VHH binders against DNA-(apurinic or apyrimidinic site) endonuclease (APE1L). Designs and how they scored, part 41

Target 1, 364 residues: DNA-(apurinic or apyrimidinic site) endonuclease (APE1L), of Arabidopsis thaliana (Mouse-ear cress) (q5xf07)
Amino acid sequence: MKRFFKPIEKENSPAAKKPCLSPEKRDGDGDGVEEEKNQNEPSKFMTWNANSFLLRVKNDWSQFSKFVSDFDPDVIAIQEVRMPAAGGKGKPKNHEELSDDTKVLREEKQILTRALSSPPFGNYGVWWSLADSKYAGTALLVKKCFKPRKVYFNLDKLASKHEPDGRVILAEFETFRLLNTYSPNNGWKDEENAFQRRRKWDKRIVEFLNKTSDKPLIWCGDLNVSHEEIDVSHPEFFATAKLNGYVPPNKEDCGQPGFTPSERGRFGATIKEGRLVDAYRYLHKEQEMESGFSWSGNPIGKYRGKRMRIDYFLVSEQLKDRIVSCKMHGRGIELEGFHGSDHCPVTLELSKPSSEMEQNQVSN
Key: E = the ipSAE of ESMFold2; O = the ipSAE of OpenDDE; V2 = 0.75 times the mean of E and O plus 0.25 times the DockQ between their complexes.

## First folded at step 23 (VHH; framework vhh_7d4b_2)

Design dd5 (from r3 with D106E; at its last look DockQ between E and O 0.28; V2 from the best seeds 0.00; counts 0 for: pae E 8.0 > 2)
Fold by ESMFold2, look of step 23:
Structure dd5 (fold): chain B 364 residues (1-364), chain A 118 residues (1-118)
Amino acid sequence: as target 1 above (364 residues)
Amino acid sequence: QVQLVESGGGVVQPGRSLRLSCAASGFTFSSYWMGWYRQAPGKQRELVAAIDSSGGSTDYADSVKGRFTISRDNSKNTMYLQMNSLKPEDTAVYYCAREYYGWRFEYWGQGTQVTVSS
């Protein structure tokens, strides 16, 4: 089946073309000349690793739907959709469409489609970025009144090939870009070259940041790394964590995936290279043990109560004075506010763009 | 590619038994911890049983301890949940899940319905 929603065609365009005064324009001719204010862009964002999105729709949808209704986000970024792409069995893959190759997949696609057609989601356009299997995958929901100018599914906007595993959606708006990513987990061992796969991903992110510095960026998602000790509940536990006693040969790869010295160092370098601000940490300089984490460990065993901040809003420095709030909506160690996932929603609110006079006063 | 398929659910009377199976493919099954979870309508998802990669260590939620037994056969890439002395409160959709090397839920199965009713 085809995509559930189409992008909104309303444009937020610069003042470069005068309206045609004569002759009268038809509806088709009016699309290119309607002047819109640059204030018609998203300012309220949510990111959530739903692990998996289908399970949340089946089991937790009423509570998540209420959360979305109450916050009223302009953009919802989802990670771990875990639904396969259309086009199997001798047909070209379409990584932007949900598979219906089997009776089960067809039913599951219909469950998702009906949920997203219902309030509060009916007024959102939906983009999928999907893997070949029930693995990884991302989605982006944008209110139809905030139509992006273009959407990409890779870190190289010139490439025609879809990003592997559906880990990337990049939406370009008039004055900024929004990047939704699901970063690969580092793993405990270099099994299947996992450590090198994560290093390559991190390098590709830096390359992307260097190539796209012409506009401010909002980068969100599950980045699978906690930057500093303040970003985990139990720094010594995570720093000394081992899988069944295994110790990697390089000390920089030791510890919990997402909290190894190598990952943390590369993340710090990436933030610096991209001139990015960690919106949550910019607003919250001290640790909040009740609500300062986006991920919670398995409630049975040694990870009970062990928590990490691995879901972020990273924004270009040009946007830092517009940060109104950045919140993690999970609390405590009993998964309150997680809506059935092991990750909680994270939200960002930006103020409206300042006037040129006010912007000059603030930036001087 | 990773696949987890649950089976063995059904409708049974209180006091009876069911055995759930989880067939795994697309990964090295013997390298991962596995778990059984359940969710009833309007309730949070509950981890009911977990088993380490070799099958040497298991753990259970208090609500099922002594009645449920988790096991695995790494030669068949299959995990099991033996559910004895079933009660109406055991009614839920049961999911198997792969834990990423013992610390997080990475993949979930489709689920199988268990209904315990008179």
Scores: ipSAE 0.012, ipTM 0.501, lowest interface PAE 8.0, mean pLDDT 82
Fold by OpenDDE, look of step 23:
Structure dd5 (fold): chain B 364 residues (1-364), chain A 118 residues (1-118)
Amino acid sequence: as target 1 above (364 residues)
Amino acid sequence: QVQLVESGGGVVQPGRSLRLSCAASGFTFSSYWMGWYRQAPGKQRELVAAIDSSGGSTDYADSVKGRFTISRDNSKNTMYLQMNSLKPEDTAVYYCAREYYGWRFEYWGQGTQVTVSS
């Protein structure tokens, strides 16, 4: 009985994408051809609320790493990192550095550092904007070949003060700015303060947009608002959502946090005033029930099947013609593609600037 | 003040059953979705079962589906978790919680330890 050893066909190893070889400085004497360092700027972006970045590293990292490898983003914006800023008791906090003030925090920092040093993440620079506790916080990962000119951690460039709760990272590139935000949730409980906090935040965003109109903006992150009815799976459910025993003082503040008329109205006004384009909605005019939402409720309980689009890429109108793709990578109601979070990654791809458009921006 | 008090935990052999109870006070119990969480050592806290305010609708994690039954008696302000066919993997501290929204529950009790070991 001749056991026919079928030869395992060597699947052709996909062509290793050539690493961006940093041009070796050849010392050659030659004429100052101003190599127009067409400094390649980022064109592929990802935003993701991790709902604890450490938990994702511990439990979901393999799947997420594969996703990042497959998509190969130039920039990764992370929200809800939930790691504390460095600085022990009685010491000033460094909101740009992970805490190692305790044995436990040191170990946690090591876990994160190891994960971010491994492929595919080892090729990224990392910036942190952290809260004083395991709350909120953001991170920005940028491929080392796309080094930003400057990074800020507040909405006021003149302010040296770090944004509370680590909710802001602003990276400035040559031709555009990238803003990563984790917008405060309007909330139900600390209602007067939470509502006021969100209103104050929205006002600060508008002020920022008005002050920074000199350069195109890519604004991404968990913005904790669904703009229109099309941006939620169950409009009636979210519109009539209430906390038992609590009645908001204003009708405009009724409904699910993130979907109140007041929040939606302010968001719409902000987009208009900032001359921003919702990149996803720009490309997707119809509701996509399977993949049209960035947040999904727990598969168990009251919010089973309830979904919201609350993670965005907003781009300046000047960049709208460069929008190639904007996708939410979560699917269905079983958290497929969410990588252990209640949010899925959202991606944006921009076309390369045409040589003609670069000349017109310099001449204006 | 809202209070949730879990009871009924213990040490059992695989295949055995336990019934957990959660006594609720300080709020209108019959107006809220409730749930059971569990947290195993070194693992994240996970929602394993939820029940609507009336007790007419229940949901379960896949890991416990067909084995666990959540119920409530609104007249007694008490929620229950019947756990059948227990496995070593069910070893955890079990917590009673009141629904807030989305992935958020609130007003956790102290929890009750469930240990399934041969």
Scores: ipSAE 0.506, ipTM 0.816, lowest interface PAE 1.0, mean pLDDT 88
ESMFold2 (binder alone), look of step 23: mean pLDDT 87; pTM 0.885

Design dd6 (from r3 with T28K E99Q D106E; at its last look DockQ between E and O 0.65; V2 from the best seeds 0.00; counts 0 for: pae E 11.1 > 2, grease 24.3 > 24.2)
Fold by OpenDDE, look of step 23:
Structure dd6 (fold): chain B 364 residues (1-364), chain A 118 residues (1-118)
Amino acid sequence: as target 1 above (364 residues)
Amino acid sequence: QVQLVESGGGVVQPGRSLRLSCAASGFKFSSYWMGWYRQAPGKQRELVAAIDSSGGSTDYADSVKGRFTISRDNSKNTMYLQMNSLKPEDTAVYYCARQYYGWRFEYWGQGTQVTVSS
């Protein structure tokens, strides 16, 4: 009985996307056809509050790597890196460099560096904006083929000083700016200072937007505010949330941090004044209970099932017609798609600029 | 420095019990909520159980309700997870975690391996 071994058809290995080979500078003398280097600008973006980037690298990296590989973002904005800036005790801090000042920090830096040097991340340049301690901090990853013209670490371009807590990275490209922020949380404790800090932050953002109106903006990150009731899973819960033993001095400051009337009002005013479009809400007019939130409470306790949209892509009105997709990749209440964080990745895709739109921006 | 050290993991047959311990140091243990997480191979880390600072309130993931019991002894700076009626699906590295801020847990230990196999 001749067991006919049917030859297992070799499933055609998916064509490895050819790496963008940087064109070798052929030295040819030829005529200055100004090849309009249609400088390919980023069009796919991701923002993600990692709630400790090191923890994600240690515990959740395989899934996150797969997600990044599948989506293939041109830019990755990370919040809550929670790594300290370089500079030992008594030395000036370098907020753009990971600390290696102790044996432990050196090892941690090595872990991060190794992870970011491996596929798919090896194709990205990395910029850090770090706090003095394992607190806050942001990172920006940009594919090496999309080199930004300039990178800043403050909302004030004239300020040589790094933003406190590493909350800002601003990348300037040819036709737009990308702002990555980790907005300060309004907080529950020491609230007078926390509330003032947030108000000051919001004011600084508005000032920045007014000064930078010459170029379209993509503003992304954890903004620690849910704008409208549709942006939270349980509006009544969040509106009435309180810390035991604490009463805010103003009624407008009552409720869950990130969902107080004051925060919501300032955010709405900021969007209006900056002529910004909430890319997600632009495309999604209805509440999506399964995938409409970027933050989820712990699966256990009073915040079980409680969810907020607090991670954004805000784009200048000029870019609104280029919005192809904006998605939150978390689902449900069990932190599916959150990759070990309490925040899920949010993505933005823009269409390529039409050749006609480039001509009209140069003429005005 | 905050330290969490898990112990009590091992290899057991289905239906058996294990008790995990977490020794806490470097902070006022009695002031914080504590939790147990687990991470199975190729899966996301998930919260399994949480306990308030006093031990008076506990909560559990649906997958472990009725089988697992979280407890704490504040006098010993130790948290426990009694795991009964263990299933192969409970196979994971179990991590102790402390409350960081509000609903967020952090400061993970190194974890302890629990393997449930026939």
Scores: ipSAE 0.027, ipTM 0.384, lowest interface PAE 5.5, mean pLDDT 87
Fold by ESMFold2, look of step 23:
Structure dd6 (fold): chain B 364 residues (1-364), chain A 118 residues (1-118)
Amino acid sequence: as target 1 above (364 residues)
Amino acid sequence: QVQLVESGGGVVQPGRSLRLSCAASGFKFSSYWMGWYRQAPGKQRELVAAIDSSGGSTDYADSVKGRFTISRDNSKNTMYLQMNSLKPEDTAVYYCARQYYGWRFEYWGQGTQVTVSS
């Protein structure tokens, strides 16, 4: 298949196509609703840890494709792409391009390219942020009419190396930034510096937030942490979880990865320091046992029915009053709405900036 | 490279038995949890059985408990699923999978078709 995805070298200019959906005529042509004097920007977002994107394309694509067709997102943020970057064997790595260094990798790249050239995905540009092996990695799909101004693949805009494991895509639009991350899992033991690796990642996120630009942020992805007890189905189970009886020396590191006191405390501090709003929790103040979690434990074994919210949309406080909806699309304990992954899609919809619609919301 | 190859599927009458095999290569088989998934037409893939790295702990979906037995032979890098008392609702493509990162599965084979019809 011909290449139609366009990675960039950390910087890009946004592009807008008007109208994005020209063939689909709508009633009220020229209906007179006022539009922001700047170009209209994305307002419907989806994040999904696909675990893995390659496997979903190979085995579960029709389900996901229908979901995307029905929701019609402007931006799709994917985690766990699990495809290696191009450039191996003595060539410089290109972490923005899928490898085709072997016959197998070339075939897998073609599978992905063919799937993404078919409806509903043909109207999206794609950016990859890839690891050196079939591990981790992220992708960002943006409707071509909303092309971002710049795209970066690390948390530091200075001339530094590409983010390890492809865990970061940062897209700058005209009036906001979108950050797609796949946070490293904390692990059960501090062997191989697992706890230290997570602490350093969390610190780098805080440093990024402290370099806040003039634009508000939408931060999404698999953040590998549940903030509070309301964000897990079984707080005692997760708080006392152990790997093969192992007990970390520090009490604050005990429990399920993603629900240790240390991780939860750092996450709370990160949200406060970044002046961020948890969009789902802002709208849903009570626990929703049927659909309030983004990750589900294995439906057989000791994790049956054990669920966590670890996939988020965190938005700058400036955007708080624009949050229209934030939904997790998985339901129950049997992986309904997960489309083959152990994570379900999460969506966010924002109202238009400075619109008459925002003015009219004051009367509610 | 990780490779999982399923075999042993086929067409059988209700009440009969089948034994599925999964030949694994390209990784240290004895270090990983393994599982069997199935996918019926129009349904999501579901996990039906899982087994820990030593074979000491197993788990099953309620729909197959008492009828299916997962096992492994680490000396042969092979996992098995003994399926007894098969029912038409067991008709599916069955996949062998390696557990990745908690309960996430990283790899599975192309699957083997099991059809139970009267």
Scores: ipSAE 0.000, ipTM 0.286, lowest interface PAE 11.1, mean pLDDT 82
ESMFold2 (binder alone), look of step 23: mean pLDDT 88; pTM 0.893

## First folded at step 24 (VHH; framework vhh_7d4b_2)

Design ee1 (from dd1 with T28K G35N A50S; at its last look DockQ between E and O 0.20; V2 from the best seeds 0.00; counts 0 for: pae E 10.3 > 2, grease 26.3 > 24.2, placed apart)
Fold by ESMFold2, look of step 24:
Structure ee1 (fold): chain B 364 residues (1-364), chain A 118 residues (1-118)
Amino acid sequence: as target 1 above (364 residues)
Amino acid sequence: QVQLVESGGGVVQPGRSLRLSCAASGFKFSSYWMNWYRQAPGKQRELVASIDSSGGSTDYADSVKGRFTISRDNSKNTMYLQMNSLKPEDTAVYYCARDYYGWRFEYWGQGTQVTVSS
């Protein structure tokens, strides 16, 4: 859980042109004929922990909407929706639908649906994966011209049960899979089995990666862990952090949640087991103190300037040579580019398959 | 259930004072850091003051330093913001929030309006 702070307003620019990435004819004429298989697949992705999506829609939407218009993502993965699922009070829960059980919830659902019906979002299909209360939850927005073949809300796509707390959306496209997750925070103490819960989550991810390999994977979201020292602004500060002097019994559980030795070790093992590439770190070998972090601590107090990279695009090695860019859009220590969240948007661009085929061919 | 309720807002003239309160329930108040935020029309929400769980450490945004004082009374489960020498620029909705283990706030109050005008 990260501290909320609204950054300085961003300057507006002229209305952005939003092209659809639908298949293009070679001459650039109208779209009367479609013959290319992979022209109907996404190549521009964004992930964002919105902390809370409703609050961002209510209070910060103009800046975020402009960012989306300018980047023009094909897929938007959201974490911390913090809206309850429909149902209850004598009817079964539906974790894929926003609740309208009360007047307040109905009004909040209307706020969200009105915003998502307005440009630039009107051209996106929306999938929700929701908790039973205003807690956690994820969403996936996909341009309608790139509709996924199937969407699951659990790590075992053969299982019938919804993933608890709405932490998973898995979208299958024709040639790849996209996984949007919100990993549980490790916590400072093993109260309510917090450490055990995080270990079980990490184990379930590894099991998913080992048994589902029929298509390359793009795994994104708030993974609530910084892999290495280069992924935090102040490694010693985070490694020695304590909550009111408390020291966990095992030294591997000591330090900032998201930067304990145990979490980092398991994350490294997970990346290795899944044969995944950390897209940002693949492109950026040196630490960038201005823009190299996706989460920022409170600008007032001891966490001022303390930042972590905990939001990722991890891609199957098969996709490595298609990585064009991966960027974190927050800057500095005052939450510039965070659009009201304590996390900033992270983007990934992949090259088109035809361009990738030309670049990958072996020549003498 | 966790609940935060702000009160004490109103309309005042420049140079006057207001005291905001945040009544907390549904959790162990004395175990959490607490924050005050504000949002003016057309502006981004900003953090104005923070206080640790015991009240031993406080911090302020530069725009309010020396004029605003955050405090808490753990026996009453209440946090306060004393706002002195108010300026028109302080006009905003003020929110209290619970800070998760000293690095993140988790819950918002409903907010209370402060308007400073002649």
Scores: ipSAE 0.000, ipTM 0.380, lowest interface PAE 10.3, mean pLDDT 82
Fold by OpenDDE, look of step 24:
Structure ee1 (fold): chain B 364 residues (1-364), chain A 118 residues (1-118)
Amino acid sequence: as target 1 above (364 residues)
Amino acid sequence: QVQLVESGGGVVQPGRSLRLSCAASGFKFSSYWMNWYRQAPGKQRELVASIDSSGGSTDYADSVKGRFTISRDNSKNTMYLQMNSLKPEDTAVYYCARDYYGWRFEYWGQGTQVTVSS
């Protein structure tokens, strides 16, 4: 018995032509469109030395993802990615792309790509600045709604140039620049020309700051220097730290790398020359022993309990009044809040530009 | 050249003891903190024990406190790890490392396998 399913005739209900009310051309003054454009810039920032980004994805990703979800940064600056640039033996390197030149590297790239494509990271664009090997390297994540105008991978702002070891990402937005750096560690004698390398780096930074004074700067990252005694947990320990059998070239180079008088002096001079404000120290005048440090020594051994502030947000002086918060999210000496790294995340929040501050910059 | 050579690893039953040795050469052994690390399969390398240059100060991971003892003989350029009351969780490759920054810049030996199984 072939049950003839009668096709139910869909009654064509007449789509009532809603009258297209012709929007009256209110000749609204053109000033409103410029205000909307300035409202769409990043204001929440995070910097984090991951000490191998792949390891964090493999071992610590759930906790870190929760942290990122809770804070909801507009920009995430990562240091010590420690992934090699694409390009096999004898081929030009692409320092902006993760290597897939071997089976292992391909798998590792897939792991990272998958993690960064998943919430909360799926809404970020990712820029890589990589070394030739699993060394140093930086990444910049920016929410897709805040797309940079330009991105450079060197301090010279040359599109074709890549900073050695992937230590630089410079993003240019409409009203400011964001610089992510992994500054070279001054090291000990086992690092060939480490002192000279750092001095050259510091000089290049100063040159960069002088050339880029036309726009406010947010400079963040692991800068591998603690500026003042208040920025370390044990000033005497770090000041007198030495490698046995090694004599530094100068007295000013004595002490723990990152806390030598020379490094501290150069850093202070750099901040002054660049008219930069240390955002954390700007808000926090006293030493905070529990949460005042971005790096912590291993909970076991020589550096147990030893801590340093070496990760920064430095902002141009003209941005200082916009600083709402700057926090280190690590606590104590047991690497709480470090998400598997020896560095904890540091965050910066800026207030929105007040319409009144834009008027005063145009009048001067 | 700095060299570190681990020895004394093996397969033991739970509750047994093992003693590891690390022979050091190519540097002034008595001038450095020394460390034992271990890496279990699928896990990160972790610091197990540390000893200062003189042997007067030692530190341990909580997981091995009361069971493991780190020591050194500077006259022999050798560091030791006495492991007592071994557990299956102690199964790992054990590495000797010379201290540098306390995190990253250390010299490592080739490691010695320790397996604790019934």
Scores: ipSAE 0.323, ipTM 0.728, lowest interface PAE 1.3, mean pLDDT 88
ESMFold2 (binder alone), look of step 24: mean pLDDT 86; pTM 0.873

